# Ledger of designs, part 8: VH-VL binders against Protein broad-minded (TBC1D32)

Target 1, 124 residues: Protein broad-minded (TBC1D32), of Homo sapiens (Human) (q96nh3r1119to1242)
Amino acid sequence: GIHPVYFCSTHYIEMLLKAELPLVFSAFHMSGFAPSQICLQWITQCFWNYLDWIEICHYIATCVFLGPDYQVYICIAVFKHLQQDILQHTQTQDLQVFLKEEALHGFRVSDYFEYMEILEQNYR
Below, E stands for the ipSAE of ESMFold2; O stands for the ipSAE of OpenDDE; V2 stands for 0.75 times the mean of E and O plus 0.25 times the DockQ between their complexes.

## First folded at step 5 (VH-VL; framework fv_daratumumab)

Design g04 (from e22 with heavy chain G55K Y100W S104T; at its last look DockQ between E and O 0.05; V2 from the best seeds 0.00; counts 0 for: pae E 18.3 > 2, placed apart)
Fold by OpenDDE, look of step 5:
Structure g04 (fold): chain C 124 residues (1-124), chain A 121 residues (1-121), chain B 107 residues (1-107)
Amino acid sequence: as target 1 above (124 residues)
Amino acid sequence: EVQLLESGGGLVQPGGSLRLSCAVSGFTFSDYAMSWVRQAPGKGLEWVSAISGSKGKTYYADSVKGRFTISRDNSKNTLYLQMNSLRAEDTAVYFCAKDWRYGTWSYFDYWGQGTLVTVSS
Amino acid sequence: EIVLTQSPATLSLSPGERATLSCRASQSVSRYLAWYQQKPGQAPRLLIYDASNRATGIPARFSGSGSGTDFTLTISSLEPEDFAVYYCQQYSSWPLTFGQGTKVEIK
């Protein structure tokens, strides 16, 4: 996988998430753990057991060709994808278990290229 | 509370045009893709069209491609469906549906009550 | 397009009985399958997503299973309000498609 050194600071993830997905940011705050912890988990494992092989390849290729900052953008895109799930699991108080143990069903890196381009334009 | 309210349905002759609207409330409209799904009388559900949350990327079923146009006004929290060159087989209740996700269309967690479109001479 | 075939077309049961509905896809949809309930004169209601996840507010008697091409919706013990039409829907590939529906009616 891609080395975690390319992962942006915890503060950057927090700032970006707060700006882009305020409801998700609030959900994490209510649940008592940091979104950067989840992002680090994903990145350090190269999304193994979370994405299928094809999407892992897309993830790696995106970071290689577009830059290491896209590690963060992809994490934000995943949170965007899971926004409604995150809100739901916040209500059931099992958000951390959901994010750490469940696969990212239906997430396709290519479907979020446009969104990530917007992130790059606004925050890079 | 999430609410979807369709309007604009009615009786129209074949070849005519009609514009449907869906007023949305209870969630951040621009964060989710929206779809139109229709149901002919006594029949099943048929996906018609979808539009992404922010950029307005559009998708159409082959049965309506070239005739229908989906659009949205995020400042007004409203979804639209412009229907041109209407056919008898377009007769159906048209539902406004909220997609679960932003960039990838999936399933629909909220539906309006629908508006009836009748195409008949 | 991916064709979803539901069976049986009609299921006649009594309250308290177990209902088993089938949805078969013409090709694999992985776990990208949802189930809806529709009562007469009403909009569809989401029951299950991602093949086996119960939507918010859906009673525990509803459960979904399956992957690939074969899926099942199970109602462990039918309540009077469960008699309705049930649809499956795939979101694995465009265009989005629905099954033709299974009507669960009272015997």
Scores: ipSAE 0.716, ipTM 0.907, lowest interface PAE 0.6, mean pLDDT 94
Fold by ESMFold2, look of step 5:
Structure g04 (fold): chain C 124 residues (1-124), chain A 121 residues (1-121), chain B 107 residues (1-107)
Amino acid sequence: as target 1 above (124 residues)
Amino acid sequence: EVQLLESGGGLVQPGGSLRLSCAVSGFTFSDYAMSWVRQAPGKGLEWVSAISGSKGKTYYADSVKGRFTISRDNSKNTLYLQMNSLRAEDTAVYFCAKDWRYGTWSYFDYWGQGTLVTVSS
Amino acid sequence: EIVLTQSPATLSLSPGERATLSCRASQSVSRYLAWYQQKPGQAPRLLIYDASNRATGIPARFSGSGSGTDFTLTISSLEPEDFAVYYCQQYSSWPLTFGQGTKVEIK
């Protein structure tokens, strides 16, 4: 399949984040840490070291069968999953460390499939 | 393999002092908040103190504030608890515990074996 | 601070039976509740986090449920190694607090 990095853009990520999760967008803006930096890290590693093997397979299958722009939608779903944690770590000024070093506890691609379909409907 | 190893416990008289240490390995110590949790003999668990990763911000239970000082040396992968003005009620096994997140108080995924502190005349 | 009240204090059961342990919070903790197992002379072991998620390596016979103020740990069929003390812990607000424990013992 098509390499997912071709379709990832800093503007697209920030546009979707601002529209869908404005509090998370504000947290990144206040911290000075760009959301695209962590999204590119997740995408280029196929979430290696962040997700269990089964969830990595779900990620890959989703992008192959539904299109490479789903790699952006899964990133927005991850931010939705982590919203409370992101808000807390913005207050303590360690958001970058938190996002780069932590496993995504409790995140499952299948729990957010309907949400990602809505993102596709609204932004594709 | 994550390992937490406490040391420095022992018998002290009321009003005395002890310094506990927790040697850490198997993860990047400076990235994680750490806590001390204690358990009096035959009793339940009580959170005592926490310290953030690289910034070193400290937090204390009301029962120990002003008497205990938590610290860390990230270059030596070691967590400390300086315990002053000890009271009989401080008698407990003291565990060091790893928090998986900072800033959102959460659960402890790894615990040390504990070190016993006995405060008695 | 949030007080966690566990019941019963002691649960006397035989291997193979279902154990149901309760934890009630003095105010809502949402889903921010964990369960630990502790055997004599050992450190606590994380069983359940976020009310219902099993920690890595925890057998499927352990399950958690509940939200808000009322939480349950269920052991579907007790094994000999499950006779221990169980603690709930909230992490919704400062300070972090634990319940007083439920001892599960052999009848």
Scores: ipSAE 0.000, ipTM 0.518, lowest interface PAE 18.3, mean pLDDT 84
ESMFold2 (binder alone), look of step 5: mean pLDDT 92; pTM 0.939

Design g05 (from e22 with heavy chain S54T G55K S104T S106D; at its last look DockQ between E and O 0.41; V2 from the best seeds 0.00; counts 0 for: pae O 9.8 > 2)
Fold by OpenDDE, look of step 5:
Structure g05 (fold): chain C 124 residues (1-124), chain A 121 residues (1-121), chain B 107 residues (1-107)
Amino acid sequence: as target 1 above (124 residues)
Amino acid sequence: EVQLLESGGGLVQPGGSLRLSCAVSGFTFSDYAMSWVRQAPGKGLEWVSAISGTKGKTYYADSVKGRFTISRDNSKNTLYLQMNSLRAEDTAVYFCAKDYRYGTWDYFDYWGQGTLVTVSS
Amino acid sequence: EIVLTQSPATLSLSPGERATLSCRASQSVSRYLAWYQQKPGQAPRLLIYDASNRATGIPARFSGSGSGTDFTLTISSLEPEDFAVYYCQQYSSWPLTFGQGTKVEIK
């Protein structure tokens, strides 16, 4: 996977998440753990066991060609993809288990290129 | 609560035009792609068109390409479908559908009740 | 375009019975397959997404399985409110396409 040194500070990911997905941000606070912890786990493992091989390749390619900041943008995109599930699992109080143990079903990096481009323009 | 409300349907002659609207509430409209799906009387579902959330990238079924135009006004939380050169086979209930996620191809987690478009001489 | 073929066209069953609906794709759609339920005069309702994930609020008796080209929607024990038309839909590639539907009717 891509080295964690390219991963922005925990403050940056939280700031970005708060701005872009405030409901998700609140869900994490309600659940008592930081979104950066989940992002770190994803990035450290290069999304292994979370994304299928094709999407992992897309993730790597995106970071290589567009820059390491896209590690964060992809994480935000994943949270956006999971927003409804995150809110639901917050109610059932199993959000941490859901995010750590479940695959990111249906997530496609290419679906969020436009969104990530906007993130780059606004936050890079 | 997510709500989708279609309007603008009615009777129109072949070759005529009609503009459908879909007013949405209960979610951040600009964060989601939207689609139109139609259903001819007694028939199945047919995807018609889609539009992305922010930049408004558009997609069309071959059956309506060049005749229909999908658009959105995020400031008004409204989705539109401009239908020109209407044909008899365009007769259907037109549903406004919310895509589950931001982006392009997707499934639809919320649907409106639909608006009937009848093309007949 | 990817053609989705559902079978059977009509399924006649009694309440309490198990319903098995099939959806076959003309080419692989991976797991990008959704199932919808539609009752007369109503809008479709999402049941299953990503082949096997149950949508919010959907009863546990509904389940989806499959990948690639062959998919199945199962209703373990039919309730009276389950008699409706069911559609599959792929979102693997443009254009988005639906199956022709399976009608589950009361025997």
Scores: ipSAE 0.005, ipTM 0.641, lowest interface PAE 9.8, mean pLDDT 90
Fold by ESMFold2, look of step 5:
Structure g05 (fold): chain C 124 residues (1-124), chain A 121 residues (1-121), chain B 107 residues (1-107)
Amino acid sequence: as target 1 above (124 residues)
Amino acid sequence: EVQLLESGGGLVQPGGSLRLSCAVSGFTFSDYAMSWVRQAPGKGLEWVSAISGTKGKTYYADSVKGRFTISRDNSKNTLYLQMNSLRAEDTAVYFCAKDYRYGTWDYFDYWGQGTLVTVSS
Amino acid sequence: EIVLTQSPATLSLSPGERATLSCRASQSVSRYLAWYQQKPGQAPRLLIYDASNRATGIPARFSGSGSGTDFTLTISSLEPEDFAVYYCQQYSSWPLTFGQGTKVEIK
């Protein structure tokens, strides 16, 4: 849906991930799989096939009401949600398969509102 | 080493109040949701309340809504449960449980040893 | 609210025997089911998550299977430390719910 060109920068996504979730950043580095690759896929598809319908609606509403940079903040929140999964799949070297093929079960945008507000305050 | 240590249990009269605490260590507390789960004597497990990695999103079982308040202080690595208007059916061991995720809705990979709350005349 | 019904309520077995514990959900929980072990006076311990994945440090004699509404925990050869109460828990839908437990006791 919303495509904020300046918020889809590979550097910006990697900077935020390194600052906020350094172990996850290191896992992507070790795997050779770029975080921006999956983020772009999620954003381009509006999380279709990744989130259930209710959470897609929350995603859209969040970006409309709080601004298009929240597309990136939601991606960082998803990485925070998947933190332990990502670390485990680095050990098995199947991180790319996991991220591209798995539904984001248990992710609720509303659980991350305060976290994303902090991201906005720190990085906007 | 992950540790969860509950405290604040005790004997209280019906209608009284208690505050439970759970001190945590061995993980980044603010990265994970936390729950209280209780077990009445001789009974099974009952989920009571949850809070996401921040203090802004809380959840309650219907049996405790309006009486219990979950909170956390991330600077002190401590989870709290304020229990008001206590009833006899609230008598249980209360466990602090670490969610696998920042948001609620998953399984609990670590549990404390529990603190006993007894509500009786 | 999703109700989890465990059977049997009590399973009386000897060391070395195979234990099979069932958990049935009132509606589909997909793979989002965990199993816990609890000994008297102790906290629950996570055994299995996502229906079939062993948690860190859990012996290979514990295995989980199932999807949807019907789930099974199997202990292939009971050790003395395995006599305990076992709970299933779903995390497909709010609120999170537990089964009522299956006690595995020495015959």
Scores: ipSAE 0.192, ipTM 0.737, lowest interface PAE 5.1, mean pLDDT 87
ESMFold2 (binder alone), look of step 5: mean pLDDT 92; pTM 0.936

## First folded at step 6 (VH-VL; framework fv_daratumumab)

Design k01 (from d08b with heavy chain Y100W S106D, light chain D50K; at its last look DockQ between E and O 0.83; V2 from the best seeds 0.00; counts 0 for: pae E 5.4 > 2)
Fold by OpenDDE, look of step 6:
Order: structure tokens, then C-alpha cells, then sequence
Structure k01 (fold): chain C 124 residues (1-124), chain A 121 residues (1-121), chain B 107 residues (1-107)
């Protein structure tokens, strides 16, 4: 079974993504898989192989100091970072491969602190 | 249609200051990092500064650190470059460039036509 | 910083000929390299991103290849409008850097 924490995160991710990044949300629909599946993979692996070590540390620190909900916020932030890429790869029908195999180049947790704070204020 | 329109260029004496603006339209401004890229007359392109979508992070080339300040007003869809302590070598056409992503580690999919800054005594 | 060196500095060719432009990085930039075209008095235009992906609206005669430190921009058959200066740019690490450019001029 899915752990309750992950289950709650899944629903949160879907809800937030739909609200914050509707185009990305639609892209996933078109591609036939759930964004929460990707997020769950990221979270479960602590973004290993997706973020560099420094950013992984930032991710962990953020979740520890600001709360576990930031796992979800960071996922949303990552999707925001990848928004244009997601749309592009949706058209080429290789979105799943892109998200599973490509590193999150250029993503810096600190670049999205303000954005995540806004998410927290709106959805906590 | 994406549009980037630079303004504020002109002639200034060494040590002077100038503020460039870039008015944007055709996209959600706050969703993308922005950069200034300059080109000295007859020379190549040089990245100058970048700012994240939210404005929370800024980056500068070593050649302009401490002298230039990049900022943005997302409510006005405007990017700024405050240039202080200008030098002759700062003479260039300054381009406003849109990044592909919210973050700043990117290529530039759209460019303005640029505004000329001339630093001369 | 990562230095990008483009070669040749100038490429003189005739319409219809194949143009091959090189961009070499001082260290690996993976595939995070873009190519731009700039005509006199105009803003740069994105041609290629991620080393080999054509930007929207870019003709098929433009192609990019390479990874790591060595990259190539190829114009399979030069059109009159292709005579311009071409720049490579890396976005693998800060600071963002450009090559010095290759001028493709008419022979």
C-alpha cells in the first residue's frame, strides 16, 4: 500500500499543479500519466540523479526547516522550472522519458523560495 | 507575440550612471528569467546580468559586479538595469533577452532590438 | 568561466554551399549549448538549443550536433539570408558565456 503521507502528497500535488500550472497539468493528461507519479519518484529518491548534491541538500534543509509540505511545493516549483520543456515534450510525445531521464538542470531551490512561500500561504 | 523593447540608452560620461528599461509583452513575465546581454561595436555578445522570474536571484558578470544592478517589476512587465560608474568599455548595445525558464541557467529564445549606451568623455 | 572558442572566425562561401561552424568549450557543457544568428543591425535569433534541437521556425537546413566540448552548427545549403554572424552560448554554468562568433560571408 501507499503510505498515508505519500497519498496526501499525491492529492496535494495534483491539486496544486492544476491550480498553479494548468498548462502543465493538461500536458500530463495528454501524455497519459499522472504528475504525482513523477513527484513521488523525485521525493522517494530525494531527487537523487535529478539534482546536484548542493541542491539536494537545499531540498532536504528546506523540508526540515520549513516543513514536509515543502516537498510538494518543491515539486511544483520543479514543474514551473520545466514548464516550457514539458509543453514541448508533450508535443513530441516523449514527456515521460524526458521527466524520468533528464536531470533538472538549472533548478535552484533558492530561486523558488519566494514562489514556494506564496504556495504555502495559499494552500497551507 | 513576444515583444521586448529596450530603452534608456544614450551618451554618458565616464563615471556616470544610466538606467535601462525593457518593456515586455506577449508572455507571462514573472514566469521567466530575464537577462541583459551587451555587444560592443563590432564585437561579440557578452552576457551581463540575469534575474530569476521572481526577482529573488540575480547574477552578474565579473565585469559589471558592484556597478550594475538588475531588477524587475513584474507588475509592470519591465526589466531594469541600473548602470553606475560607467566606463568606456561599457559602450555597447544592450539587449534584453528572455530565458527559456523561470530560472536563469538558460538560453534565450527572444531578444529585443537593443539600446545603445555610449560612454565617452 | 567556460570559454567558448568558435572557428573559423570568418567563413566565405557561396549560396548553395554547406557551412560548418565549430564551437569548442574549455570544459564540458554537456548538451547545454545554444546557437544564435545575428544579422547586422538586428537582434540575435535563437537557432539551436540543447546542442541539436532547432528552435521554432528555424529551417531544416540548420542543424546542430555535439556534446561535451565540441559542437558544430551546420547549414546544409546556404541561402542568401543565412549570411550573418553566428554565436554559440553555453548555459551549463555561471557565468553564461558566448563564443566570439563566426561570420559567414558571401564569397
Amino acid sequence: as target 1 above (124 residues)
Amino acid sequence: EVQLLESGGGLVQPGGSLRLSCAVSGFTFSDYAMSWVRQAPGKGLEWVSAISGSGGKTYYADSVKGRFTISRDNSKNTLYLQMNSLRAEDTAVYFCAKSWRYGSWDYFDYWGQGTLVTVSS
Amino acid sequence: EIVLTQSPATLSLSPGERATLSCRASQSVSRYLAWYQQKPGQAPRLLIYKASNRATGIPARFSGSGSGTDFTLTISSLEPEDFAVYYCQQYSSWPLTFGQGTKVEIK
Scores: ipSAE 0.657, ipTM 0.896, lowest interface PAE 0.7, mean pLDDT 94
Fold by ESMFold2, look of step 8:
Structure k01 (fold): chain C 124 residues (1-124), chain A 121 residues (1-121), chain B 107 residues (1-107)
Amino acid sequence: as target 1 above (124 residues)
Amino acid sequence: EVQLLESGGGLVQPGGSLRLSCAVSGFTFSDYAMSWVRQAPGKGLEWVSAISGSGGKTYYADSVKGRFTISRDNSKNTLYLQMNSLRAEDTAVYFCAKSWRYGSWDYFDYWGQGTLVTVSS
Amino acid sequence: EIVLTQSPATLSLSPGERATLSCRASQSVSRYLAWYQQKPGQAPRLLIYKASNRATGIPARFSGSGSGTDFTLTISSLEPEDFAVYYCQQYSSWPLTFGQGTKVEIK
């Protein structure tokens, strides 16, 4: 549903991740799996296979009401949610399988709304 | 090393109020959701309340909703539980528990030793 | 709310024996189940998360299995320090719930 921001987002995603979650950035770097690859998949599928329907609606509403830049902020919030999981999965295949299959359990947009507002204030 | 230390328990009359505190150290407090879990004498564990890492989202068990308020002060590394309108069935040891991640949907990797709340006439 | 039912309520065994503890959920919790050990007068300690993953520092004699509604904690050879109460906990949906406990005691 929401237009993906995939042509200008790769560097921006990596920049934000390095600034906000340096250990997660390092884990992706060591694995050789680019963070933008999974972010684009999540965004283009509107988190279809990753969130329940209520949370997908919250994601869509956030992007519609607060702007499409929130697609990036939501991805950073997801990485914050998964930080310790990601640090346990440093091999490329392990990290990719984890992120595609079970990565988002327990993620709720409302738990991270204040964090994403701070990201907007700091990086917009 | 991770440490969680509860305080503020005691004896209180039905209808009274009590405030519990949990002082934490050994981890970045604001990165993790926190919960209160209680255990009545001779009974099992019951989840009571949870709060997100920022403090922006709170959750309550139906049995305490409207009477208990969870809060946190990230600058002081302290979790709180304000308990109002206490009832005899609130008598329990109250544990502070650390979630494994920022969001509140999790298992608890570290627990405090608990503080006893007794509600009796 | 998801109800977790543990069985047996009490398991009386000798050191060196295998203990098998069951936890059954009223509806599927997928793999989002944890196990805790609690000794008298102490806080619970995390043993297993995500049904089968041992927490850091937990001895290999502890193992978990299962998915959906039926879960098992196995202690392959009981040590004296393993006599305690064991709880399962689901974190699949709100509210978070615990089983009622299984006491493992010396025969």
Scores: ipSAE 0.173, ipTM 0.743, lowest interface PAE 5.4, mean pLDDT 87
ESMFold2, look of step 6: ipSAE 0.148; ipTM 0.717
ESMFold2 (binder alone), look of step 6: mean pLDDT 92; pTM 0.941
ESMFold2 (binder alone), look of step 8: mean pLDDT 92; pTM 0.939
OpenDDE, look of step 8: ipSAE 0.609; ipTM 0.888

Design k02 (from d08b with heavy chain G56S Y100W S104T S106D, light chain L96Y; at its last look DockQ between E and O 0.04; V2 from the best seeds 0.00; counts 0 for: pae O 7.5 > 2, placed apart)
Fold by OpenDDE, look of step 6:
Structure k02 (fold): chain C 124 residues (1-124), chain A 121 residues (1-121), chain B 107 residues (1-107)
Amino acid sequence: as target 1 above (124 residues)
Amino acid sequence: EVQLLESGGGLVQPGGSLRLSCAVSGFTFSDYAMSWVRQAPGKGLEWVSAISGSGSKTYYADSVKGRFTISRDNSKNTLYLQMNSLRAEDTAVYFCAKSWRYGTWDYFDYWGQGTLVTVSS
Amino acid sequence: EIVLTQSPATLSLSPGERATLSCRASQSVSRYLAWYQQKPGQAPRLLIYDASNRATGIPARFSGSGSGTDFTLTISSLEPEDFAVYYCQQYSSWPYTFGQGTKVEIK
């Protein structure tokens, strides 16, 4: 797998998430755990337990060809994809379980290429 | 070799209760989400319930919510389905199904042979 | 819930012929669709996952295609053991749902 060199900045993930998805950021705060913990789990496992094979390939290819920073951008994109679910599971107080034990249903890396490019331009 | 073996099926009267078990082997049980899927005689497949690897998260079909309870004992490599307030429409072969990915929910790569539950007066 | 509609209900074919089975979703399930084969008195067997990936041990004559709402299972040349009921299943959102099945029978 790709080493999360750039991702090791937990502060960067939190800053970016707070800026881009403030409601999601607040949801994590209310739930009492850091979004970087989830991101680390995703990245460490190369999303093997969360994405289908095609999307895993897209993730790896994106990071290889566009740079390791895209590990972070993909995580933010995933949070964006899950925004409504995250808010819902915050209310039911099972957000951590939701994020750790469920697949990322319906997420496509290719759907967020434009979004990730914007992130790169704004935060790189 | 992955093996799933259901048990506990039988004949029960409407309003009665029954507890199904699924003994598993050939994989690390706690790493995988499990599901029950049923099939009424001559009918199609219907997802019934699912439980995460740790057992902390459960899902139910609307048709069984409030009546069925899925659980697991990871120390015994066994999946359970407690069925209460059984109805005639619950008559079916109940299959134990293993999710493909570690700790996530998706398609089912292994199935048991099923156990028949008949609800009849 | 997402409703999966399979067609046709019954497909009568001879060995060696091509079988084309359809599964349509009431809303997009992306590629989160699986196909199963079930023979009488047996448990379902996984054929295809993620819409187009063959499961381990599945013959090359089985193939899946599609995304979003329209999916197809193709058996390029039917073998005698392929006559069975086939189900599609979505795992895009809860509750997981199955199609009503397509029976492939011998003509």
Scores: ipSAE 0.018, ipTM 0.674, lowest interface PAE 7.5, mean pLDDT 91
Fold by ESMFold2, look of step 6:
Structure k02 (fold): chain C 124 residues (1-124), chain A 121 residues (1-121), chain B 107 residues (1-107)
Amino acid sequence: as target 1 above (124 residues)
Amino acid sequence: EVQLLESGGGLVQPGGSLRLSCAVSGFTFSDYAMSWVRQAPGKGLEWVSAISGSGSKTYYADSVKGRFTISRDNSKNTLYLQMNSLRAEDTAVYFCAKSWRYGTWDYFDYWGQGTLVTVSS
Amino acid sequence: EIVLTQSPATLSLSPGERATLSCRASQSVSRYLAWYQQKPGQAPRLLIYDASNRATGIPARFSGSGSGTDFTLTISSLEPEDFAVYYCQQYSSWPYTFGQGTKVEIK
């Protein structure tokens, strides 16, 4: 079947988020919601109910062919995609509810390949 | 406050060249994809070209492919469109447009006021 | 590529009336559909993204609906500043495409 999906560690994703998206990192700290909690949910479920089928296939293929650390890079890319939404929701509603209940509208793995290659170069 | 300011438009003869610039401020430029969208006088909107936040991916409408080159200088917060082999049908107002996202598959949340390019002999 | 067909081409209405603008896609674009307003001599302004989400600062009288191939923009009660041209745009498939526009004019 499909190769298993992997991730490195919750500490690693929080360090990358702090370095790459400091405003998003700060929003999580202000809300008291750890970014690793939503990332674990996304990764272990292969983004089921968050991405459409084609994007799930892109996610799995990316991790299989480019390495399991791409599961972390995809999470960072998702946070970059949602950055402005996250900042707005910190002001208007609970961040945790937003991230757990919203589909990742408009996110396409292929739109972020270049960004994830940069993450690989800088952090692998 | 987000600002996009186009420049470099003007009158040029068919076959000529022109370079458009878009100076941006109010956001981290390298975090967002950018596009050029044009509008011929009295006509609708036509997407021309897009470039990803890093500049590593570019896309072109078929009508300009091979003649136009999009580029960006993230250290100068400037988007460019090099326009070669200009034709009368390239006459339009050219808008610089910001995507909400880093990737090129998106809608445009901010637009410049445009710069007019007129190709006429 | 995906063709967006807007109807009607022109909508002549009075202030206070409800405007309903249609955009039909030649193929499904899911919810990847935006609406823009353009006034004479100005750049387009984003109104609606992802079919139904109002952009920041857009008045509540603007609403979008639809999914797949059929989309509508509704202005519940026209204000004088709402007379303009409205464009839909899809971002489901490359290349980006725009509808031809619907002009909303007074009278």
Scores: ipSAE 0.028, ipTM 0.676, lowest interface PAE 7.0, mean pLDDT 86
ESMFold2 (binder alone), look of step 6: mean pLDDT 92; pTM 0.932

